VHH binders against q9y6x5. Designs and how they scored, part 112

Target 1, 379 residues: q9y6x5
Amino acid sequence: LPPKLLLVSFDGFRADYLKNYEFPHLQNFIKEGVLVEHVKNVFITKTFPNHYSIVTGLYEESHGIVANSMYDAVTKKHFSDSNDKDPFWWNEAVPIWVTNQLQENRSSAAAMWPGTDVPIHDTISSYFMNYNSSVSFEERLNNITMWLNNSNPPVTFATLYWEEPDASGHKYGPEDKENMSRVLKKIDDLIGDLVQRLKMLGLWENLNVIITSDHGMTQCSQDRLINLDSCIDHSYYTLIDLSPVAAILPKINRTEVYNKLKNCSPHMNVYLKEDIPNRFYYQHNDRIQPIILVADEGWTIVLNESSQKLGDHGYDNSLPSMHPFLAAHGPAFHKGYKHSTINIVDIYPMMCHILGLKPHPNNGTFGHTKCLLVDQWCI

## First folded at step 3 (VHH)

Design s25 (framework vhh_7zox_3)
Fold by ESMFold2-Fast, scan of step 3:
Parts: structure tokens; C-alpha cells; sequence
Structure s25 (fold): chain B 379 residues (1-379), chain A 124 residues (1-124)
């Protein structure tokens, strides 16, 4: 009373890392909580889109953050700078921290979750940190726990974002067991620090904590490149987003651009916007370009160049390599329960239930997460 | 829309010096982690040096003490000063940036090559 929730994201934490590496601190967290082994994220499997889907319960076509790089055909605006704070990009949905502040006399706190340093519907998180990658996990944790313990009105929803293991996944690739083992051990140590800090401050027994991620990671190679320049000249189109999902804005007839691209590579699917598979839920938004190119898993789209990336994401959301996990602990959650799969959009209505908030219309299904919660029956 | 135009390569004698330049356009250069990578004939890409938005630098062991990377954010230009060149430095040198699609929110340690490169030949 009132219920409190801390949502933590470790960017790019592929679900099967849990089976291939040891996580003593995370396993202790799960032992007294719940684990969802796979979370099926939304397409495109990128950082900004999936982080916004977690907190809105919406597909990308519905919440408007359709990629990390975007162009809006109606307003002619570009989103290509990670420090751009234009609310225009985020205003097609209402994230949970805004709902928390507007429906209840409660505060929200944020340590660098995407969108939390932007006023959305004229509402910004009550406490927040501007995005800065140089700020340590410890400083983010110190701010979040201070705000959870020393706020008026009380902070009931808090978020914490950390860039690893995504950065190292890109650099080394997920199949580099030596380097990934070191990185993942450090993340497990950070989870241990998180739990210890919450216990020390008397928060642990009364705080609901969710640890999750936005996507996974797959192995890439210099031997798996798709050179777009081999099929089409730069003068025929404007490139909005490149790899592994390329967003093409034609400068000539759309059909002519499509015809130049459709047979470019056996390792890439080329779609006119209206032909994008329905299962992607990636069609009904002005920020989705007239032609979308989707590379096969592990293939990188390039412009007559080479890529240094040994790992990447953004691929088909049906691929297990793109799936994160979800672990949770707290008074709302069962102890020692394991669940196989949920959709990433299901997290939002579950969080609304825990906080006593009325969810905005969303694509999640509360029934998918019922078995995780003590105040629901799973029979 | 990202363009990187490398220049300054050429033919030099062992022990000589060259200064490479890379002019960037189509993105906010000052916010990006930039670097140089090279490809010798018949070999893969080798990372040479990098520099973050604040000017902190890294170097491959093969070039430490001989090469110096720098940037001019007002001119959207990246430089590589190459001193005491060796025959094994012969390669096409590419200007590289953080991969723009995945580098937006998190520090991306991967580089992508967007330019034509500039040929450096050190005569034996």
C-alpha cells in the first residue's frame, strides 16, 4: 500500500544466455520469484521500438516509434539524432509513467529508459535523468532508490535502463563464449548489487521488481553482407534506415525502385508497404516507408562497404535469437514459478494491474500473464 | 544519406608520414564515435583507431605510438596522422562510424564502413 514497481532493462539480453551461462544472483532472484523463459518482442526487433512497446502495450505501427531512425511522410520530419527531444515522435501513445502520474496522485522515476526524458502529452516523468551513456549503473541505481524512498507524492513506478549486454553483443557476437561470459558475469554482479541495495534500504520485501530486455542478438559475419549498391543507384531513393531492416523512400516511381530491389539478394525480402506480412503488425503508420527490406537472420545490409558488427538485432520477431526473457520478484508475484512464453506487449497490462491503473487500449492480453500473479488464479 | 569521403592517401617510403582526412555529411558528426579501419590486399578488415565524441582515443597495438587520430567537429572532419610508416601499413583505409541504426541509444562498439576508402601504399 500503495503498490510499487521497478522495471529494469538490460539491453540485448538474449533469452538462451540463461541456459548457456551461470547467473547465481539472477537465479537467486528467480528462485523466490517468477521466470518467463521467452518474451516474443515486436517487429522491428530494435531498442527504441521495443522499449516503447513494453511501456505502452502497443505494436510499433500503433505507438509510432517504428525504428531507431525515422522519417514521417506527412510532416516531413526526420528522427536521426539520439539526443533529439521532439515530443512529436512519442505522442502517438501514452506510456505507463504518464498514466501513473495522471490517473493517481503518484510520481514516476526514470534512469534513462527510452522516452522518459521527453515530455509526452505535456507530461514528463516526475524524476528523470537525461540520457548519458557515461553514467554508471551504480549512479542510476542510487538515484532510482533515493527517489523510491524519498518522494512526495510517492514514486510508485520506476524504470532503470542499462546498455549491456547489447553493446558487447554487437562487438563480439553472441557466439564468442569467452567475451560474452565476462560481460554476462558483470551483469549478474549488477543484479546482485541491485538486490543488495534494495535490501539495505528496506525496499526489497515490498517492491515489485521486473528484470527484462527489449530483444536478443544473432551472430553476423563479413561473409554475410547484402550490398544494396549492386542493385540500385543512390539517386533513386532516400535511405531512412539501413540494417537489418532497410527503410526506402523512393525519389522515382515506387514500382521502379521495387523492381530494382526485388531480386537483389536471396538473403533479403523486399516488401511494398501494403505487402509487409500481417504477422509483423508493421504497416499502418506514416513513419513506415513505402518499401521495406528485411534481411535474413545474420545478414547485414550495406552500401558498397563492410560491417564491423559481429552481432546484430532487428530481424524477424519469430526468431528465438531475437527473444529476451522476463524475471520478476515481489509481493504481486508467485515464488518459484516458471512460465514458457508471453508477448512483450503483455507486460504493459500486467504492470497496470499491479499498480491499480486503468490501461489505455493496447495489444496485450492480461490473461497471458495471470499465472505469474498471486491475486489471480491459474485454473 | 550518410556520406563519408576519405582522402590523403598515396605512395610513401618506409619511415614516411601521411595525414588522412574523412569529411562526413548526412548525420550529426559530433555525436558519433568515429574510427579508422584498414584492409590489406587479400585480407580482412583490421581496426586501426577510434575516437569518441569527447575526444578520447584508442589504438590497435600495431599502430600505437605511430598514429594519432583526431576530429574537428566544426568541420565534420576526422583525421589520422600516420608517422613512421611500414610496408605492412599498406592498405585501403576506411573512415568508420557507429552503425547508425543500432547506435542511437546505447554505446555501440561496432563500426560500419560507408566510404570508398583511400589507398595507402608504403614501398618496400
Amino acid sequence: as target 1 above (379 residues)
Amino acid sequence: DVQLVESGGGLVQPGGSLRLSCVASGFTFSNYYMGWVRQAPGKGLEWVSDINSGGSTGYADSVKGRFAISRDNAKNTLYLQMNRLKPEDTAVYYCATYYRDSGWYEPDTAFDIAGQGTQVTVSS
Scores: ipSAE 0.006, ipTM 0.242, lowest interface PAE 10.9, mean pLDDT 87

Design s26 (framework vhh_7zox_3)
Fold by ESMFold2-Fast, scan of step 3:
Structure s26 (fold): chain B 379 residues (1-379), chain A 124 residues (1-124)
Amino acid sequence: as target 1 above (379 residues)
Amino acid sequence: DVQLVESGGGLVQPGGSLRLSCVASGFTFDDYAMGWVRQAPGKGLEWVSDIYTGGSTGYADSVKGRFAISRDNAKNTLYLQMNRLKPEDTAVYYCARSLYGSERYYLDTPFDYAGQGTQVTVSS
């Protein structure tokens, strides 16, 4: 039987939640598996970009999902609907489910992971669910476990996505201990249900399971707003994305727009595309706009309005508040091992190794994840 | 699921006024920038106006000072008040949903859930 892997994401699960709240089910999972305490995600620290980086091993400038809202200057296409099924947006990379299906006779299954309901390079997951936020975790799990039992060809890679704790992190903010405690306890219970279901179905002992997330969350406030309309009249530019990273497409001379923005707020950095810091790996793609504004942690860019968000993400990827974690269990992984930090792009080559797949060229370093794996030497 | 229904078009004399309405359903109206684009007979799409979630507005130079865009979030309705109408304003007017509505439609960017349109004819 070929190796099997289930990749699970709880959106917006900040790494330090593990230290500040109790997770009895997740701790039992980790006790018999591995924990990476911090995963350094890619910039910008948003849902679609980081979920695609996990499954491609590429920086956003390389895989082309550079934001949750995008404009492509070459083709004049706009990505503004999370249900946009145009393969154009996803075709700059090859995600692992496509690699899995194109190497040997293998199938992939997907419950709501970003990009899995889109044909990419003319390949879609063998089994998938169209994105619908109203579908319960239980229904997603029931479908995934049913598909994992298919044998002709075998489902060897499966993904499962859940919108919490991100939705509640935005609504309440990560410092609301009462509401976040309730939300995070429910997530821990879902992890308990996942493990119990896999054990009941006889899948647990032979399945590799990774539980991770795409980003963290930071506290926002009505006292930390940057009003973009006080900097520049919006008739001078087209706004492609707003907060906390604003993507600006000038309608007039780029230098004129830059000059109006550059000194507007002490809590916002303004970059011409070629001046974006190299450490972000966020420059070489037509979907990255000529001017990018980056708000300081906890600051929200607005247009003559208040913000309803008490928590947000998208900020500098060096910030610990933006970092998720990774936990894993299964025959490929050591038991009771804790590791400090990996890069989110390192997950893809590790998963390819576990599945026996040849990875596409990527920005990850397999050596960073070697200590997690039983068939590797930790050096 | 997502639906935009325009109304208020018609025949009007040069110098006259019309008020267009667009009723939105199937999504959280408050979360989206909204706009109006138009298509004159035999011509491409032209962005007319947009309004962001906080009320910030933009206008094409051709309509600036004559048109006023507004929204009523309680009624999920977008409006375009058109004053001092000219024969060159003759077009089908479409209501469009955008995450960040501005002049993206001048850049050959597709509409996000544009409605069926409403005909405006300015003629004697």
Scores: ipSAE 0.000, ipTM 0.319, lowest interface PAE 12.6, mean pLDDT 88

Design s27 (framework vhh_7zox_3)
Fold by ESMFold2-Fast, scan of step 3:
Structure s27 (fold): chain B 379 residues (1-379), chain A 125 residues (1-125)
Amino acid sequence: as target 1 above (379 residues)
Amino acid sequence: DVQLVESGGGLVQPGGSLRLSCVASGFTFSSYAMGWVRQAPGKGLEWVSDISSGGSTGYADSVKGRFAISRDNAKNTLYLQMNRLKPEDTAVYYCARGYTYRYGDWYEPSYFDLAGQGTQVTVSS
């Protein structure tokens, strides 16, 4: 039987939550496994882009999911909740579940990981759940474990996505210790339930499990707003995405729009597409708009309104507040090993190695993660 | 060739009600999130409310509990029921085509395209 891997994401789980709150179940998981303290995600530090980078090993400009809201200048298509199942948006890359199903006789299973309910290159996850936020963690876990035990050909790659602590991070902000303590304790209990379920079903000792996240969270405030309406009249541009990275499609001359924006706020950087910093790897895609505005950490871009969000993400990927962590346990992983930092694109080639898959060309570096693995050794 | 035609504005007394309508054409209405954005005299644009293609709704704190957004996909029409109107609600109201993602349980409008002339709402005694 081939090796098996379960990839679990808790959306918006900031790395330093591990140091500021107690996680008895997660710490027991780490004690007999590995911990990467910081994962440097891709820019923009948003849910859809980073979840797709984890499973493709590609920067956003290469895999094509460049934001949670997108406009494609060549085809004139708009990415929305009604069009998020259009394969057009997802077809610029090959995610690991597609590779898993096309190499040898293998199945994939998915509980709501972004993209898994979409046929990508005419291949949809063998078992999947259509996205529905009202479905409990327990129901998602029950389906995943059932598919791991009762599939032919065998499920060798499975994914599980959970919306917390992102939703509460937005609502309360990461500095609200009382509310965040309650939310994070609940997450730790879900991790305990996951481990207990896998042990009860006889899966725990032979299954590789990765627990990670797509991004972190930073504190926002009504005192840190950038009112875009004070910079430029709405008749001059179409707004493709707003905050904290605004995507601007000019309706007039691009230079005129840029000149109206470039000195509007000391807490926002304004870039022509070709001037976006190379370190972001956020230039070479038709879905990246002609002008991009990047707010400073904790600043919110608004259209003459208050913001109800006390926490947000999407900011510069060099910010530690934007970084998630990665923990893993299983026969492929060392026990009790801690690593400081990897890039989020490094997860894909590591997972391909564990599953014995040939990776598609990607931006990850296997050397960054090989010290986590028992069949590799760093000297 | 997107067209959005707003109607239903007018003069009302504080505490009154109005129902705004927006008729959409030139695109597949049911496939897009839709919203209302307003501009008060001498102010910038303010997001008021939105509704996803699936029917999930969001409201600005200033209008929550007083306004209700709805859509009729068969008629390509967006509505805003405005109750308990305040002088502060005085503005030109614009219908907007928007885009939202459906992952996570925090609803936030990500994009709005204003194509119409708007409809004036004046709340005055």
Scores: ipSAE 0.015, ipTM 0.417, lowest interface PAE 7.1, mean pLDDT 89

Design s28 (framework vhh_7zox_3)
Fold by ESMFold2-Fast, scan of step 3:
Structure s28 (fold): chain B 379 residues (1-379), chain A 124 residues (1-124)
Amino acid sequence: as target 1 above (379 residues)
Amino acid sequence: DVQLVESGGGLVQPGGSLRLSCVASGFTFSNYYMGWVRQAPGKGLEWVSDINSGGSTGYADSVKGRFAISRDNAKNTLYLQMNRLKPEDTAVYYCAKDTYYFRGDWETSYMDVAGQGTQVTVSS
């Protein structure tokens, strides 16, 4: 029987929430499975970039989804609202559901994972839901489990995406213990519903399930704003993305724009594209703008206005507050094993191994995830 | 067409109570975060409270412990119970459908205001 994998993402689930709040259902899942305490995501620590890195094993400069808002200088195309269905944006990489459908006589199913409602290299997930934030977790779960149990060719790879706790993290901030406690309890209940549904349908013992996230969340404040308008006039540049990583397309000489910005704030680093730190792996793509501004953790870049966000992400990927976790259960995984850290790009080659797929060239290292798997030896 | 019809405002003395209602139509009410925002004379919009599709609630610090938001999905109706009202609560209260982008970055605006509002005046 072919191996099956369900990949679940709870957007914005900061790793240390596991230590600060109670998760009885998730803890039961982990007790009989594996936990990676920190996943080091890719820069920038945003939703679309990191979700695409999970399923391609590539840095953002390589897969082409370099932000939630993008401009391609070669083609003059704009990407916005993170719901753009133009295949152009997604075609620089091959996500795992495409590989799953093309290498094997198998189907893929998707409940709203970024990119799954877009034909990529002329291939769309066999079963999918168009993105709609108003669709409940229960409806997404009902569709995924129906497709996992009643498909021919069989669905062997399925994805499930949920917007929380990211939405509430932005609205209340991660340090609002009362509101975050309620949101995280609801997520734990949804995990309980997921496990119960899989058991009821006879899927639980033979299905590999990964629960992960794309990034964390840090506390912001009205007292930590960087007003870009105080440093440079709007006539000198086009703004492609604002906060906490601003993407600046100069309308005048690049050096002149850089000189106006470089001393704008002690809480923001200003980089010419070629000077972006190598450790970010965020340079070699036409969608990365000539000047990039990187705010310090907890600081928000604004245009002569206040920000209503009490939490944000997108910051330096070395920050623990930006890190999600990974938990997994199923026949491929050990039981009761804890691992400290992996890179988010390592998830892709691990998933390819579980599914018996040949991975496309990628930035992940299979050796980093070996100790999670029953058919591998720790070295 | 999205329609939101607010009611229940009025004049009340400090320490009093009011209950606001909002009848929604033109969308699947049960699937959306719903909320209340207010605008005091000469001020900008202030978010007051919200409630998700499952009934989980959030409140602005200025109203926490005094206001209670609730919803009736069968009647497409949103409520705001306002207790221990203060002169500072004087504002036009708007029912809002939360249309912020859930997938990616949060929009800086919490709510789409689509109703005409209901006036709450707290004075002696």
Scores: ipSAE 0.015, ipTM 0.321, lowest interface PAE 7.6, mean pLDDT 89

Design s29 (framework vhh_7zox_3)
Fold by ESMFold2-Fast, scan of step 3:
Structure s29 (fold): chain B 379 residues (1-379), chain A 123 residues (1-123)
Amino acid sequence: as target 1 above (379 residues)
Amino acid sequence: DVQLVESGGGLVQPGGSLRLSCVASGFTFDDYAMGWVRQAPGKGLEWVSDIYTGGSTGYADSVKGRFAISRDNAKNTLYLQMNRLKPEDTAVYYCAREIYYKSGDYTVYFDPAGQGTQVTVSS
């Protein structure tokens, strides 16, 4: 049977949730599979950037999805939303579903994963759903399993995306144990439904399944706000992205804007583009603005207004609160193995190996994921 | 075509009780989380309570311990039992299906599709 892989993302699933809440269905999945306790994501720790890094193995400066809101200084185009489906934004990399369709006579299937409803290098996922948040998890799962079981050429790579626990993490904050317990129990039940459906359809034994996420979540507060209007008049710059990483496009001299911002708050770092820390791999792209502001964990950048968010992400990728986990099960994976940490860019070359695909040049290191796989030796 | 029809509001004295109902049609009710939001005169929408498909519930701090949300999937009906009502609970109450929007990041919203039911707490 050709190797098959289903990649599942639960948006905003902080790794630390696994230690503080009960997940009976996920624990059963892990018992017969593998767990990576922390996945070090890319900076900025946002949905679109990290989902694209998972499927390309590239840092944001290389794949071009550098934020959820972007401006390209060369072409003067704006990107603000999932409705912005211009291939221009996605064409700086080749995601795995495109490689899967072009290297082998195989199909890809997608339920809502960012980028899968966009033609990238003139190739769109063989089967896909246009992004619509109103579509239930069950309908997404029904479509994915139908396509995995009834496709020609066969679907060998499939993706499934769900907006929780990110949406609730923003609404309640990750420290609201009562509401987060309810949300996370529902996620665990959805994992149970997923496993049951795959077993009932005879897919479970021969399918590789990865369950992961793009980032974590941290607690915010009305007591932790940074008001940009207290430091600089809005007439001096165009705001491309606000919080917790502000992307500033100066309307006057860059040095003058920088000087107005550099001492604005003790809870925010201000960088000229060339001074952004090398460890972020967030510098070499025209969509990264001349001045970047990075708020400290739990601080929200505002424009003379209160924030309604009780939880947020986008912060420094060295913060454990920003890290997701990775769990996997299937014929390619060991059973009952725990690994401490991998980089999110390492997932792509591992998936290429499982599918027998030649990876495009990428920032991942296959050696970091070797111990997860039955056909490899540990490092 | 999503349709939500709220009922059960009215005038009640402080300390009284009311039971709100919402009949849903046009979608598979048991596949969605449902909630109640309210709007007091001259104010914005405030989230009150929600219930997941499996029956797990959440409540705003202002109503916790006084209100109880429930659902009957066989009848496509959502309920809100409101006890120990206060003048501050006076509002139009809307039944809403939980939906997600991408706006810089994903956020959860409750989309009221009905005309609501008026609750007035006054002596």
Scores: ipSAE 0.014, ipTM 0.358, lowest interface PAE 7.9, mean pLDDT 89

Design s3 (framework vhh_5j56_2)
Fold by ESMFold2-Fast, scan of step 3:
Structure s3 (fold): chain B 379 residues (1-379), chain A 130 residues (1-130)
Amino acid sequence: as target 1 above (379 residues)
Amino acid sequence: QVQLVESGGGLVQPGGSLRLSCVASGFTLSKYSSYAIGWFRQAPGKEREGLSSISWSGGGSTSYSDSVKGRFTISRDNAKNTVYLQMNSLKPEDTAVYYCAAELRYDTGYYSEPAEYDYWGQGTQVTVSS
């Protein structure tokens, strides 16, 4: 019987939440599995980019989903509206469900993971749900568990995506202990439901389950706003993405736009594309704009100082507040093992190993995840 | 390119009713976007506040601020690309410029805060006075 893997993402689950709140169901999962305390995600620390990095093992400049809102200078196409259905945006990489279906004549199943309802290199997930935020966790779980019982060809890779705690993290901010406690308790209950459902269906003993997230969350404030309108007129540029990483397409001389923005705020770094720090791996793609603005942690870039969200992400990937965690359980994983950190791009080659797939060239390092696996030894 | 145009503002007496309309152009159903249209208001000398929001996709999930809950009702007509705000039991303190705003980003998922909205209409004045 081929090995099976279920990859679950709770969007915006900051690693430090595990230290500050009680998760009885998640802790029971970890006790008999593994925990990676911090996952260093890719820059920018946004939902679409990091979810695609998890399943491709590539930096954003390499897989092409460089933001949640994008402009491609070569083709002049825009993303995050009707254009998100265009395979063009996703075709710069091969996600694991495509590899799974093409190498070994296996099926994949998907409940809302970004990209899974798009034909990528003419291949769409064998079973999938069109994205709809109104669909309950229970309905997503019901579909995934039903599909995992399919045997001809077998479903060996399945994904499940949930929008919380990201939505509540934005609304309340991560420092709102009362509201975040309620939200995180509900997520822990969903994890309990997941485990119980897999046990009742006889899937638990033979299924590898990874629970992870794409990024964390940091506290924002009305006292920490950067108003671009105070430094530059809208007539000088086209805004491709706003906060906390603004993507600027100049309408006039690039140097003039750069000089106006460079002095805009002490709480924002302004980069010409070629000057973006190498450590971000965020330079070599036509969808990365000529000028990028990077706000300091907790600062929000605005156009008219209207009002702010209380939590946000997208910031520098070296910040612990931006880091998610990874927990895993199943026949491939050790029991009761804790690991300090891995890179988010390392998840892809680890998953390929578990499934017996040959990974496409990627930026991950299998050696970083060896300590998690029973068929590998790490001292 | 999303454009939002508000209409239906005007002068009403306390206790009266008014229905605002927001027509969206360039706002289409997409599978990976956080689809919400929200209503906001701003009175002179006050901050812009969120009042109500509705999901463009699915069953049309709605949300209301405490200040308008039970008095205002948001609804949508996807075929006409229009969102409505039905305002009942209007009070003098409801006097403000009313804005509709749209959110098309996947990573927000919530829609009460002005900072979450990328596209804004020009506003329509509502005055509640005898």
Scores: ipSAE 0.000, ipTM 0.213, lowest interface PAE 13.9, mean pLDDT 86

Design s30 (framework vhh_7zox_3)
Fold by ESMFold2-Fast, scan of step 3:
Structure s30 (fold): chain B 379 residues (1-379), chain A 124 residues (1-124)
Amino acid sequence: as target 1 above (379 residues)
Amino acid sequence: DVQLVESGGGLVQPGGSLRLSCVASGFTFSNYYMGWVRQAPGKGLEWVSDINSGGSTGYADSVKGRFAISRDNAKNTLYLQMNRLKPEDTAVYYCAKLTRIEYWGSYETAFDYAGQGTQVTVSS
């Protein structure tokens, strides 16, 4: 029977939560599987960009989902929320579920993973749920397990997305031990439910399961605000995205807008598009605006207002606070192995290997994940 | 500083309608997500509805098909039209300026600032 893989994402699960809180169910999962302690995500460290990087193995400038709010300078289209079903935004890359359906005559299943409810290159996930945040983890899990057991051609790749701990991380901040402890315990219980359901259905021993996340979370404060209105008038630009990476579309001369912004705050870097650091791999796409503002960790860009937001992400991808983890269990993976760090783009070629798929050209390096796999030699 | 002033609450019979208003000041209203959250007697805060700068809306399952959120950017005003009101809709309703959470999380209860609230009582 062909290999099967379930990819699970808990949005905003910062890697060091594993060291600061108890996860009995996740620890049991890891004991018989593998753990990557840090996953270095792509810039900007936001949900849509990083979820698409996981399933394409590409940097954001290459796959085209460059932010959660985007403007395309060529077509003049705007992407502003999860209900935008225009394939235009997603068509610059081929995600793994499309490759799975086209190369191997197999089915894919999806419970809410970004992009799975959109036809990409005229191909939509064989089974999917339209995005709806009010749908429970239990209902998402029930659909995924039903599709894994009852599909022809067989579902060989399945995805499951959950919004926590990101929503609570924003509301309480990652330093709120009391509230974050409660939220993370509930997530651990959901992991327990997932494992129990797979065991009850006879799937556990033959299914590869990856549990990961797209980014971390850092503490914000009312004492760490950058007010753009103090530096530039709104008549000079259109704001495409605000914080912590502001995307500025000038209405006047670009150099004039840049000069008004460049000395605005010591806690923000201002870049002309061509001057964005090469290490970000965030330059070569029409959806990246002419001027980008990058706030320092924990600083929030605002327009003459306060913020009640106590946690945020989107910051420099070199920051450990922005890093998620990866845990995996199944016939493809070693048992009881710990690895320190991989790049988030490395997940895609590893998943292609597990499924026997030929990867599209990508920015990942298979060698970085080979020590996790039983059929590979470790250096 | 952000200020949100709610009005339009009151006593209404089951099946009736009310329209809540919220006048915003201290920020560029047209650029931000706005929403309504409520607190019923003895309960925690519950997200009711939100609206982005472009007019796209979200609703809690308990109010879908009965409530309609809208905004008037020229007047810096947020509205909630409440139809077919039920006793369980009895709550203090707060206008909220929402933090820019991930679009996948924008329909959750997290908010940046809330006003003083307006009481809605559905009773005969």
Scores: ipSAE 0.000, ipTM 0.220, lowest interface PAE 11.6, mean pLDDT 88

